# VHH binders against Uncharacterized protein YOR238W, part 27

Target 1, 303 residues: Uncharacterized protein YOR238W, of Saccharomyces cerevisiae (q08634)
Amino acid sequence: MDEKVELILVPCHSIWKSSSHPSDNSVNLGQLPEYWHLAPFQYEGNDHLAFIKHGLTAIKLLLQRFDTATVIFSGSQTKKEAGAISEAQSYYFLFEKLIRYVMSNDNIDVPNFDNELRLLLKEVKNLLSSQNVNVDELFYGGSITTEEFSLDSFDNLIYSIYRFEEVNKKFPQKITIIGFAFKMPRFISCHAKAIDYPQSNITYIGIDPKPANYNQTQLSKYYDDLVQMEDKNALSLFSSDWYATKDRLLTKKRSRNPFNRTAPYAQNIFCKENGKRIEGIEDDEEYFETKIKCKMPWSSPRQ
Key: E = the ipSAE of ESMFold2; O = the ipSAE of OpenDDE; V2 = 0.75 times the mean of E and O plus 0.25 times the DockQ between their complexes.

## First folded at step 10 (VHH; framework vhh_7qbe_3)

Design m8 (from k1 with Y47A W50Y G96S S103D; at its last look DockQ between E and O 0.82; V2 from the best seeds 0.00; counts 0 for: pae E 3.6 > 2)
Fold by OpenDDE, look of step 10:
Structure m8 (fold): chain B 303 residues (1-303), chain A 117 residues (1-117)
Amino acid sequence: as target 1 above (303 residues)
Amino acid sequence: QLQLVESGGGLVQAGGSLRLSCTASGSDYAMGWFRQGPGKEREFVAAISYSGGSTYYADSVKGRFTISRDNAKNTLYLQMNSLKSEDTAVYYCAASEPYSDVDYDHWGKGTRVTVSS
């Protein structure tokens, strides 16, 4: 068995409703926004379809790298109204169902899926068939797992790295992140930097939402707005709070933890003597230079 | 912390109209309406972009409900026309900061709408 060396990370953005049933007795494969716990802003861009694209892309890549990669869906129990189910778990079960559906049916045309999703499904099906990989092996064999404690994008990265180590007993040598394109800067320029993970060993695959029935001008504005919002709501904050230990980001994290979950591997990450995560880092740069740089398991040696 | 306060609910006959309001203590949020009927799960009703330029509706309310907002007043509205018994629910206002790492919605306490046959 080849050594697992690659983390394929899918930061989750919602919780799939497994119990939701269509009125027409069709199968719930996440194709409708009603099948998700979506925030108001996630409807315009049909974000739920992007979520599915993220996961299918991850699985596709996994199948292409089956012996060396592990897929990790990352996201905690972030919504009180969803119950005690993590984003990651919901993704895991959705894609299990979706792939089983695809493998069990000749017609894999799912209503409300766009052409990109249809193509991804076909690709995944073809890969599974050509490699003679069954669904049980894919999902139960250890190649796909969940990180269920992340409360923000920083956690997505660092907790998934440690989750990878839990599963594979080694840290990933390379990371492929599949998410929204406009979030790439925070992952690469902020999070990876903050934890001293070599940026050269990170690949980001961006798949953005897509509003329906927008003209070119509208789409352009939409995507511009996304970038602006990203900058305002995340990038600027992480730029001044690398580790999300200061008030605004910390408060946001706490607000996304209604079930009071604690990451078991958090004890190994930026912890105080009492086992709690460090809060209120005054100088991120100093902290990085003294505590992080060239000190992480994945750090490059000091020149 | 963002506070949301719904108002405008009440008893109305089938075919009637109601207008719901939601006042937010802050701005720069995408906002929407959800509802929870008796014995049912909370479901999406309508959403509006921050600018108000885009609106989205559940199929069950399309053509009957209109979502709008007044950013100057930090108020979200839901005009409900041609109400049906099936529209009976507690209606909740939700707000979210777009694409922040907080995919958590702020919720109001809800306002009850009862449609009698």
Scores: ipSAE 0.437, ipTM 0.770, lowest interface PAE 1.5, mean pLDDT 91
Fold by ESMFold2, look of step 10:
Structure m8 (fold): chain B 303 residues (1-303), chain A 117 residues (1-117)
Amino acid sequence: as target 1 above (303 residues)
Amino acid sequence: QLQLVESGGGLVQAGGSLRLSCTASGSDYAMGWFRQGPGKEREFVAAISYSGGSTYYADSVKGRFTISRDNAKNTLYLQMNSLKSEDTAVYYCAASEPYSDVDYDHWGKGTRVTVSS
């Protein structure tokens, strides 16, 4: 069954530094925070390990649904100091390197990976061993690809839907998003709703960051703060700016585009004919009711 | 626009101490210190949560450097003790909104620290 119907979407959050080399003859598999371009807040939670968990979970699901799913890593060239490499492309490079490393070595105990990552690696290795899919087919056969123009979480969803259609010639009938659990409401209750994607056809698998060496009180406070900051810095903003066309969200989006990338998705109604994003939607609910609801290729039929 | 201004750099003998400061607009930012030594990539030094409740350090500075913040003054500090010649670098202050869609949306111009033998 060579008909792709499911998008497995991995929103990316950083750029892996493929050129970084360890001083101790070990291999760079993304296991240390120094191998990534991390923001200050991403150190506490060992966010880099969560990035790897997101990608391995996506690859695991793909292997279970190989003939019907496509994995898309989504994220643009967002770091001036990293050069002209996107978050998405860096994830693609890392996961190919990691999977080839695991398949060529009997010992899959990567230093600094936690037990959850080790279990995921074992599961992926077992699936590859039991499937008629080798690593070249997995990465070079069109089952895993990138979306390299997204500048925020709204873009992650809408651009990846169009990227899926670009590579598979049809829009996804199902979407599985694999990301931080605390971000689920912004994707499901804000973004999917704003583009009229049927709620019954979208699933979110959440894997949060995990601080090391925290007691239960410290963990509870960490996750409470995480949810509070998500609400303050993102969810509440998207609740009043559904399409990220207003100040604050638009300004933040523009700051992530140091290499002036312009998305190629001409049929995307949120882009002008010249490829630039539509700006200044004043009344989001009215825009949705008149331009979006029941009018998208993926909209449910009117009842 | 948010501006980060570092201060407190200078010349200090090995084994000595120095305290860096960085002033910022607002206290809703996670903040950190980075440094760039001669001929080296910019590297992480230390970070602190927006509330000041959690701190994180590069292995090369653990036990010697202390990051702190005073949210009433919108000021980030780096107390640098037992300085080594390897600590010679331009030190940069950085700020980001936690779990926004942006990473590092603000950097300072840096302050130079030179550690003499």
Scores: ipSAE 0.360, ipTM 0.727, lowest interface PAE 3.6, mean pLDDT 87
ESMFold2 (binder alone), look of step 10: mean pLDDT 83; pTM 0.845

## First folded at step 12 (VHH; framework vhh_7qbe_3)

Design n2 (from m1 with S49R; at its last look DockQ between E and O 0.87; V2 from the best seeds 0.00; counts 0 for: pae E 2.1 > 2)
Fold by OpenDDE, look of step 12:
Structure n2 (fold): chain B 303 residues (1-303), chain A 117 residues (1-117)
Amino acid sequence: as target 1 above (303 residues)
Amino acid sequence: QLQLVESGGGLVQAGGSLRLSCTASGSDYAMGWFRQGPGKEREFVAYIRWSGGSTYYADSVKGRFTISRDNAKNTLYLQMNSLKSEDTAVYYCAASEPYSDTDYDVWGKGTRVTVSS
């Protein structure tokens, strides 16, 4: 346990449907969008495949750093229609199933997976085999766990740090985040800064969605639009509301909490007796300077 | 606070056409259509990018359905041509803020489309 120093964080973006069955009696490994609770915009870019890439990349990296890293899937119970299942749990179970499938079959060519996913599966299989790590050890040995209270990307980072401490009894010295590339700025420039985590100790691995059958012009436009949406819907908002305690971001968080979950970690950085985040921070800078800066377990000492 | 109201559903003969409408109270949302047939799970039908430009369709409706929006009227449309019995379903309008931390969807109450053979 003393060796665990790295958090590999996978912010989740949907809920995998474990009970969904293919019409052709094949195995559900998340390869089709119908196997996920997707928003309308997540169909165009085949976002579900990106989700799988995120998780497999995390597992690959874990296997390369098995003694020093912990993977945390992060995401709460965000969809009423999905039931009381968290995004994080759904990811955990999907990848357990996927890895078991890969280790149990010689042919690991999953239908509808692209070449990148096929390569990732091969790499993961080879790593498991070469290191003589079995699937139970990988998933039940404490190297992979879930954070189930995050309602946004800020929560993904801060709650996963505290979840890491719960599991390993120390805070992570470095963090690797695996997610959409266009979300990197909010994690590094906003969230890490807001919680006084050294940015130099954070690595971001970006894997973006990819529409099928788009020409270069169409792809360019698609990715440009992603950046614009990120700026409008997230980056600009977090720039003026660091901790998501004000109107727009708070409303969004509330809308993603249909099961009324309360994060136990909130009390560590926000002062409410009931464990809920404070609402309506008037001055984020003042709050940072007085409550956060050089005061967090991972903060650098004041020089 | 965002509300979606679908309209335009009804009974139509196979091969016929129908136009659905969805009125939204906001303009900054990505919007799409879903449908749920009898005894079936809800399925994706069509999506229009937040910029109002690009469209995306399920394979089952590609070439037959057209999604569009009128921003001035805050209205989403689904033009359905060459309707089939398989298209019988309750059609739902959905809105979301793309790739925001909130992958929350706002749903309408739905409008029923019945295609008779």
Scores: ipSAE 0.741, ipTM 0.894, lowest interface PAE 0.7, mean pLDDT 91
Fold by ESMFold2, look of step 12:
Structure n2 (fold): chain B 303 residues (1-303), chain A 117 residues (1-117)
Amino acid sequence: as target 1 above (303 residues)
Amino acid sequence: QLQLVESGGGLVQAGGSLRLSCTASGSDYAMGWFRQGPGKEREFVAYIRWSGGSTYYADSVKGRFTISRDNAKNTLYLQMNSLKSEDTAVYYCAASEPYSDTDYDVWGKGTRVTVSS
């Protein structure tokens, strides 16, 4: 009898190596960078710990809103070296393993988790202990699922909206995105606007990477450089290419698709009937005004 | 598209030195070195931030290896000193755009380093 109205969206950023086994009798819970397929820059920021914080925060929110929310991990099969496993599926596997670990053990002090992660894990364990929802219900009962075709952050949002409708038979009335704080402007000021999703119904919870052993000056410079690269490589590009149909964003999107995946969301206005993404939108403002504004199932009524 | 060309590998005696190079066809990529030893998984070696000056090393190579870049030549270097037999591996150059939606990874074909005792 419960009705799902909230999408809790976790855009994924890497693939966890479930088959990686430590030789020292520890358990692979994603706590070391070698347990992930990381890009070079992700090592400095301990980005893998942020990935775990994103997913645990999503599960924490779900447990507080179990009857009304669905968590979607979003990301495709983006790494040839990882094989035919998506970012989203690898997150799903990792978080099921992590949650079963905390329910099977009294001592949940995971080596290499930082203090923020340790506190978050304890909070999640306490919620799990106080809820009448067991782990099988959490993971197999339809409250957590994946979206496995997204190749960029625009896809993360629009494909997850359609995935939510696919599993719940209605579009989300509210969206909470949990990701890197420095990426919030591209999601809120670019993507949500580009698809006419009401600003009052979407929120963003940001958790950034955290280099170890940096003093405040080093940390400030790290985040300044991070923001400048985000602006150069993503935000400025999406500001002039709302739907990722132009050279640089489209080329990068294609490079993340080594397994040639095609999204099956035929009702998605941005997909052709053969499942391929629409290309060649030259005037984004005109496209929005004529095709999107006040015309999407989630649009607010015209004033 | 971006391509990476490695060079500088070879055979060296323990305690010796080698310098690896990696030339990129573009700029503004986060770049680093990885290696894969016999029967082992590929492992991280060193990284240099796209802005320059900031470096990060695996514990096993700290103090012995130095990563650097020449932005005018789009070339990444790895100076390897005090080489040990455990450093024997194929060394790969890697690049990605930092924090783009498409966390794109490009790998070179690798250059072999063999350290004999």
Scores: ipSAE 0.571, ipTM 0.826, lowest interface PAE 2.1, mean pLDDT 88
ESMFold2 (binder alone), look of step 12: mean pLDDT 80; pTM 0.815

Design n3 (from m1 with S54R; at its last look DockQ between E and O 0.84; V2 from the best seeds 0.00; counts 0 for: pae E 2.2 > 2)
Fold by ESMFold2, look of step 12:
Structure n3 (fold): chain B 303 residues (1-303), chain A 117 residues (1-117)
Amino acid sequence: as target 1 above (303 residues)
Amino acid sequence: QLQLVESGGGLVQAGGSLRLSCTASGSDYAMGWFRQGPGKEREFVAYISWSGGRTYYADSVKGRFTISRDNAKNTLYLQMNSLKSEDTAVYYCAASEPYSDTDYDVWGKGTRVTVSS
């Protein structure tokens, strides 16, 4: 009766530096921005704390539905300076370390974690104890895995669907995505629709970045600018390039692939048999109507 | 295709000032400065939002360094005052489109700053 039906998807956004050692003999649990390969804008938002909240929320949900869900961390080897380690694998390593730390210590007051993160950590610890699931079973028993070839949010969704099938031998009947709240429209209104995934079977849990020591006016301006940049740099582009096959999105995707990764999902309609991505779709609506609509393994039955 | 060109590095006495510049081929980027001192990993120095309306600084430089931008010239600046020997590093300009799927980070080649005691 252990049948996996739900994909819990965590799109990754950076690479944790597991080799960084604190000078004060504390433990690197990802709590400081210098423990990550961050872009300039990610320092203002304390984005690294949001990354940890995303993963812990995914693990919390997994523990509440352990027999029916699989967590997938999704993201490729995207940073030359980090070496041949993917975002997904670095998240996996971090969360294993963090959970082992929490289960090995009575005092789990991690310096620089905010109050929301501290509460989430306590919830996960309590769930592990109450459900009699040990850390080895959680991480090595097949309930948490990685998808390491995604180069954008469209890939995060479609490659993780195929990874779920690779691991569980069937496509997910439900998807829960845990990521930045401001990115919800691109996943729900663009990506899921573009691949004909039923809207009733996909949900999004959003957790945004949070600048420290901002008053409400500063926070409002920060979030307004964040939404404007999301629209300019991603949402509007995907609205006119559903499958990321045109020059602007394709060029950006290629810049995140310094280690020349090619996805192994031979039955993925967006990849050729040699593993290379389909490029240059001129009419996305026609492509959807002729190749995608009612033709995907997860499509709703015809009326 | 985004290109970043730093300038303004050099040798300066402790307590002195220096101004770094970084010219970008475009204007709608979040931009920042990083530095790498002798035997150290690259570290964050300062960030300015795409509009120029928000700035953020590493604790080690707060009150001494000022980041600014001139969008008409597509140029990022770092004014460094009250320089210390610890500020000796190669300084790198960086730019990215915030929350782009590519998270596309472009780095300059760096400009060397040496602060003598």
Scores: ipSAE 0.616, ipTM 0.848, lowest interface PAE 1.9, mean pLDDT 88
Fold by OpenDDE, look of step 12:
Structure n3 (fold): chain B 303 residues (1-303), chain A 117 residues (1-117)
Amino acid sequence: as target 1 above (303 residues)
Amino acid sequence: QLQLVESGGGLVQAGGSLRLSCTASGSDYAMGWFRQGPGKEREFVAYISWSGGRTYYADSVKGRFTISRDNAKNTLYLQMNSLKSEDTAVYYCAASEPYSDTDYDVWGKGTRVTVSS
């Protein structure tokens, strides 16, 4: 446990449907969009494949740093129609199933997976085999866990840090975040800053969605639009609401919490006895200066 | 606060056409259509980007259905041509803020489309 110093964080973006069955009696490994609870915009870019890439990349990295790293899938119970299952749990179970499948079959060519996913599967299989790590050890040995209370990207970071401490009894010295590349700015420039985590100790691995059968012009337009949406819907908002306690961001969080979950970690950084986040921070800068800066367990000492 | 109201559903003969509408109280959303047939799970039909510049369709409706939007009227449309019995379903309008906090979406109550053979 003393060796665990790195958090590998995978912010989740959907809920995998574990009960969904293929019409052709094949195995459900998340390879089709129908096996996920997707929003309308997540179909164009085959976002579900990106989700799988995120998780496999995390597992690959874990295997390369097995003694020092912990993978945390992060995401709460965000969809009423999915039931009381968290995004994080759904990811955990998907990848357990996927890795077991890969280790149990010589042919690991999963239908509808692209070349990148095929390569990742091969790499993961080779790492497991070469290191003589079995699937139970990988998933039940404490190296992979879930954070199930996050309602946005800010929560993904801060709650996963505290979840890491729960598991390893120390805060992470470094963090690797695996997610969409266009979301990197909000994690590094907004969230890390807001919680006074040293940015130099954060690595971001970006893997973006990829529309199928798009020409270069179409792809360019698609990715440009992603950047614009990121700015409009997230970066600009977090820039003026660091901790998501004000109108738009708070409303979004509430809408993504249909099961009324309360994060136990919130009390660590927000001053409410009931463990809920404070609402309506009037001055984020003042709050940071007085409550956060040089006061967090991972903060650098004031010089 | 965002509300979606579908309209335009009804009975139509196979090979016929129908136009669905969805009224939204906002213009900054990506929007789409889903449908749920009898005894089936809800399935994706079509998507239109927030700017209206991109559209995406399920293979089952490609070439037959057209999604469009009128931002001035805050209305989403689904033009359905060459309708088949398999298109019989309750059609739902959906709106979301793409990639904000992973996914945020609002759903309408749905409008019923019945295609007779």
Scores: ipSAE 0.797, ipTM 0.915, lowest interface PAE 0.6, mean pLDDT 92
ESMFold2 (binder alone), look of step 12: mean pLDDT 80; pTM 0.820
ESMFold2, look of step 13: ipSAE 0.542; ipTM 0.818
ESMFold2 (binder alone), look of step 13: mean pLDDT 81; pTM 0.820
OpenDDE, look of step 13: ipSAE 0.745; ipTM 0.899

Design n4 (from m1 with P98H; at its last look DockQ between E and O 0.74; V2 from the best seeds 0.00; counts 0 for: pae E 3.3 > 2)
Fold by ESMFold2, look of step 12:
Structure n4 (fold): chain B 303 residues (1-303), chain A 117 residues (1-117)
Amino acid sequence: as target 1 above (303 residues)
Amino acid sequence: QLQLVESGGGLVQAGGSLRLSCTASGSDYAMGWFRQGPGKEREFVAYISWSGGSTYYADSVKGRFTISRDNAKNTLYLQMNSLKSEDTAVYYCAASEHYSDTDYDVWGKGTRVTVSS
């Protein structure tokens, strides 16, 4: 009955290992880096704690907007060593486990969570206690779902828009993306623009990784390195390859698909020629102006 | 395409030392070492930032292992001192061609380290 109008999008960045057991009899709530399939650079920043902050922030916002928003965790089966489980599904499993743990225990001081994460847990617990929403309704009632075919950040946005329409029968009128702050320009200035999503209707909540025990000089260098590498390896590439159809971005996208997934939204993807994905768009701005601008269901009307 | 070649593995007595090397076919990569012991999952050992200015170690190797890199030679090193039997593993060099969404990591074929009593 409630008319859902807002997509709360969490782009996923790793796969939680639900079967890993702590040797000290504590419960696996994703709090240690070994509970995740992490890349080498994700260890320095304690990126796994940021993943949990992203998901809890999304759930907090959902609880404040329960009648009008849907949370979508977005990410495919991207790691051969993890098996046939997607990033999105692993986030869904983790957050259900974490919320049930929080609601079943008075003491919710999870080891290795930092203060920000601990406060966020308490906020979510308080919202659930003060609302008419129980954990079953939260997770099984249609307010949280997954998008499991995305292979890059462009997919995270466009596939989640179509997934939202699939489950709610309308395209989102508003999008809130919750992710790393250093990635905001690629989502807002590249992806949203490339699909003609109105800039006034999309916002980004950024939560960056946080290395432990770094002094100010180490922190400054860490964040400078993050921004420089984001610019070199993603932002500059998407600025010249809006739709990820060219060599470097397309090759990367294809390498993330070890289980050969094909999105069920393929028929709704606008970048097609004769029913097939377009490869090697030579002039992205011309393609946008002639095929995309003012032509998407979410585009602003022509004036 | 990025290629990684490890070397320096071998047999060593407990308390001994080895130095592993990993040569990359290109430059500008964040790099690290992982290892896989008998019957165990692959685990993180050490990371060095792309600039070489910061390092990060698994607790099990802190104080015994030192990671370094020579960006002019595109070479990553792991100095392993005070080796223990539990350090027996195949050691893998790993690099990320991009610092982005954690995927498209490149792995070497590994070099075996055996620590005997």
Scores: ipSAE 0.415, ipTM 0.759, lowest interface PAE 3.3, mean pLDDT 86
Fold by OpenDDE, look of step 12:
Structure n4 (fold): chain B 303 residues (1-303), chain A 117 residues (1-117)
Amino acid sequence: as target 1 above (303 residues)
Amino acid sequence: QLQLVESGGGLVQAGGSLRLSCTASGSDYAMGWFRQGPGKEREFVAYISWSGGSTYYADSVKGRFTISRDNAKNTLYLQMNSLKSEDTAVYYCAASEHYSDTDYDVWGKGTRVTVSS
């Protein structure tokens, strides 16, 4: 029996439009921004390509660790205009389609994909072929699943851990997170810490957006801006609101839940008597010390 | 709560110019313009970073449209030159926080631009 011990986590950042069809009768494999529900800022960096890189990297790693790893796409139903489809589901279906396409065609050169994506596709195809793993086994065999309740990056981590346990009946011993590099600090220094998950057991693979046709100066500025925004809009907030139960972070979460979903996992870490997630934790440190530290299934014993 | 109000739309002849404005109640947002033509899906037009230091345009409007912002006035602009019939649409202003976990957009009600041949 395969012992699943590793969580490969892909926090999602958008919703793929499965119904979008190219005007030229080409196949929608997420290669164009119009095939996604993108925010204004996601166009400059061709974020949609980064999303694909995240997923393919996850699948690549899974294939390399097929007996021990589980991929979880994580992201809730965050956009009303997209309908009742989760980010995670959209990713799942996109990559199923993409992998089927790759396995069914000798020419796997997808228009608008960059060299990095082309390489990833080749690698994934080679791994599938060499291991004699078919696409159905890959996607329907339990090695890839979705977490569909996460409303922010904190949720991505904690809910995916519990989703992993749902699927594999054990908590992950190690986690590999694949996402934007500039978000690594919040996952490692804030979220992992807040839930008492050993940081030494977390690996972060960062793949950032890449604007097209930018010179070095422009790129530098772009990435500097990303870091600044990350600090301002995430790190600073999570530093004072570890569990996203206060003011701005909570408001943000609510705004990303237009379909009023409730995470079944929330009760496992902090829940009111009525089954709702605790709001407005007065002292995060006190809460951590009394309710979280050395008390989680993955916590290290107190020395 | 951030509110966006577009203005400046109207009827213009092909080859003409129009300037749209969007008033925002905040300055820390990335902002952009979208448009929706008759029978078409909403499409991206232009983006400007929170600092105003970076701009990005759809290929269809590149070289013709200019996005800018005046933070002192809390106003976003879209200068549209060399307008074409294909530019006919309702133009929407959008604002979002950069790469926050919200990825949410605040939208205006839109302003109609009609380009006559």
Scores: ipSAE 0.629, ipTM 0.858, lowest interface PAE 0.9, mean pLDDT 91
ESMFold2 (binder alone), look of step 12: mean pLDDT 81; pTM 0.827

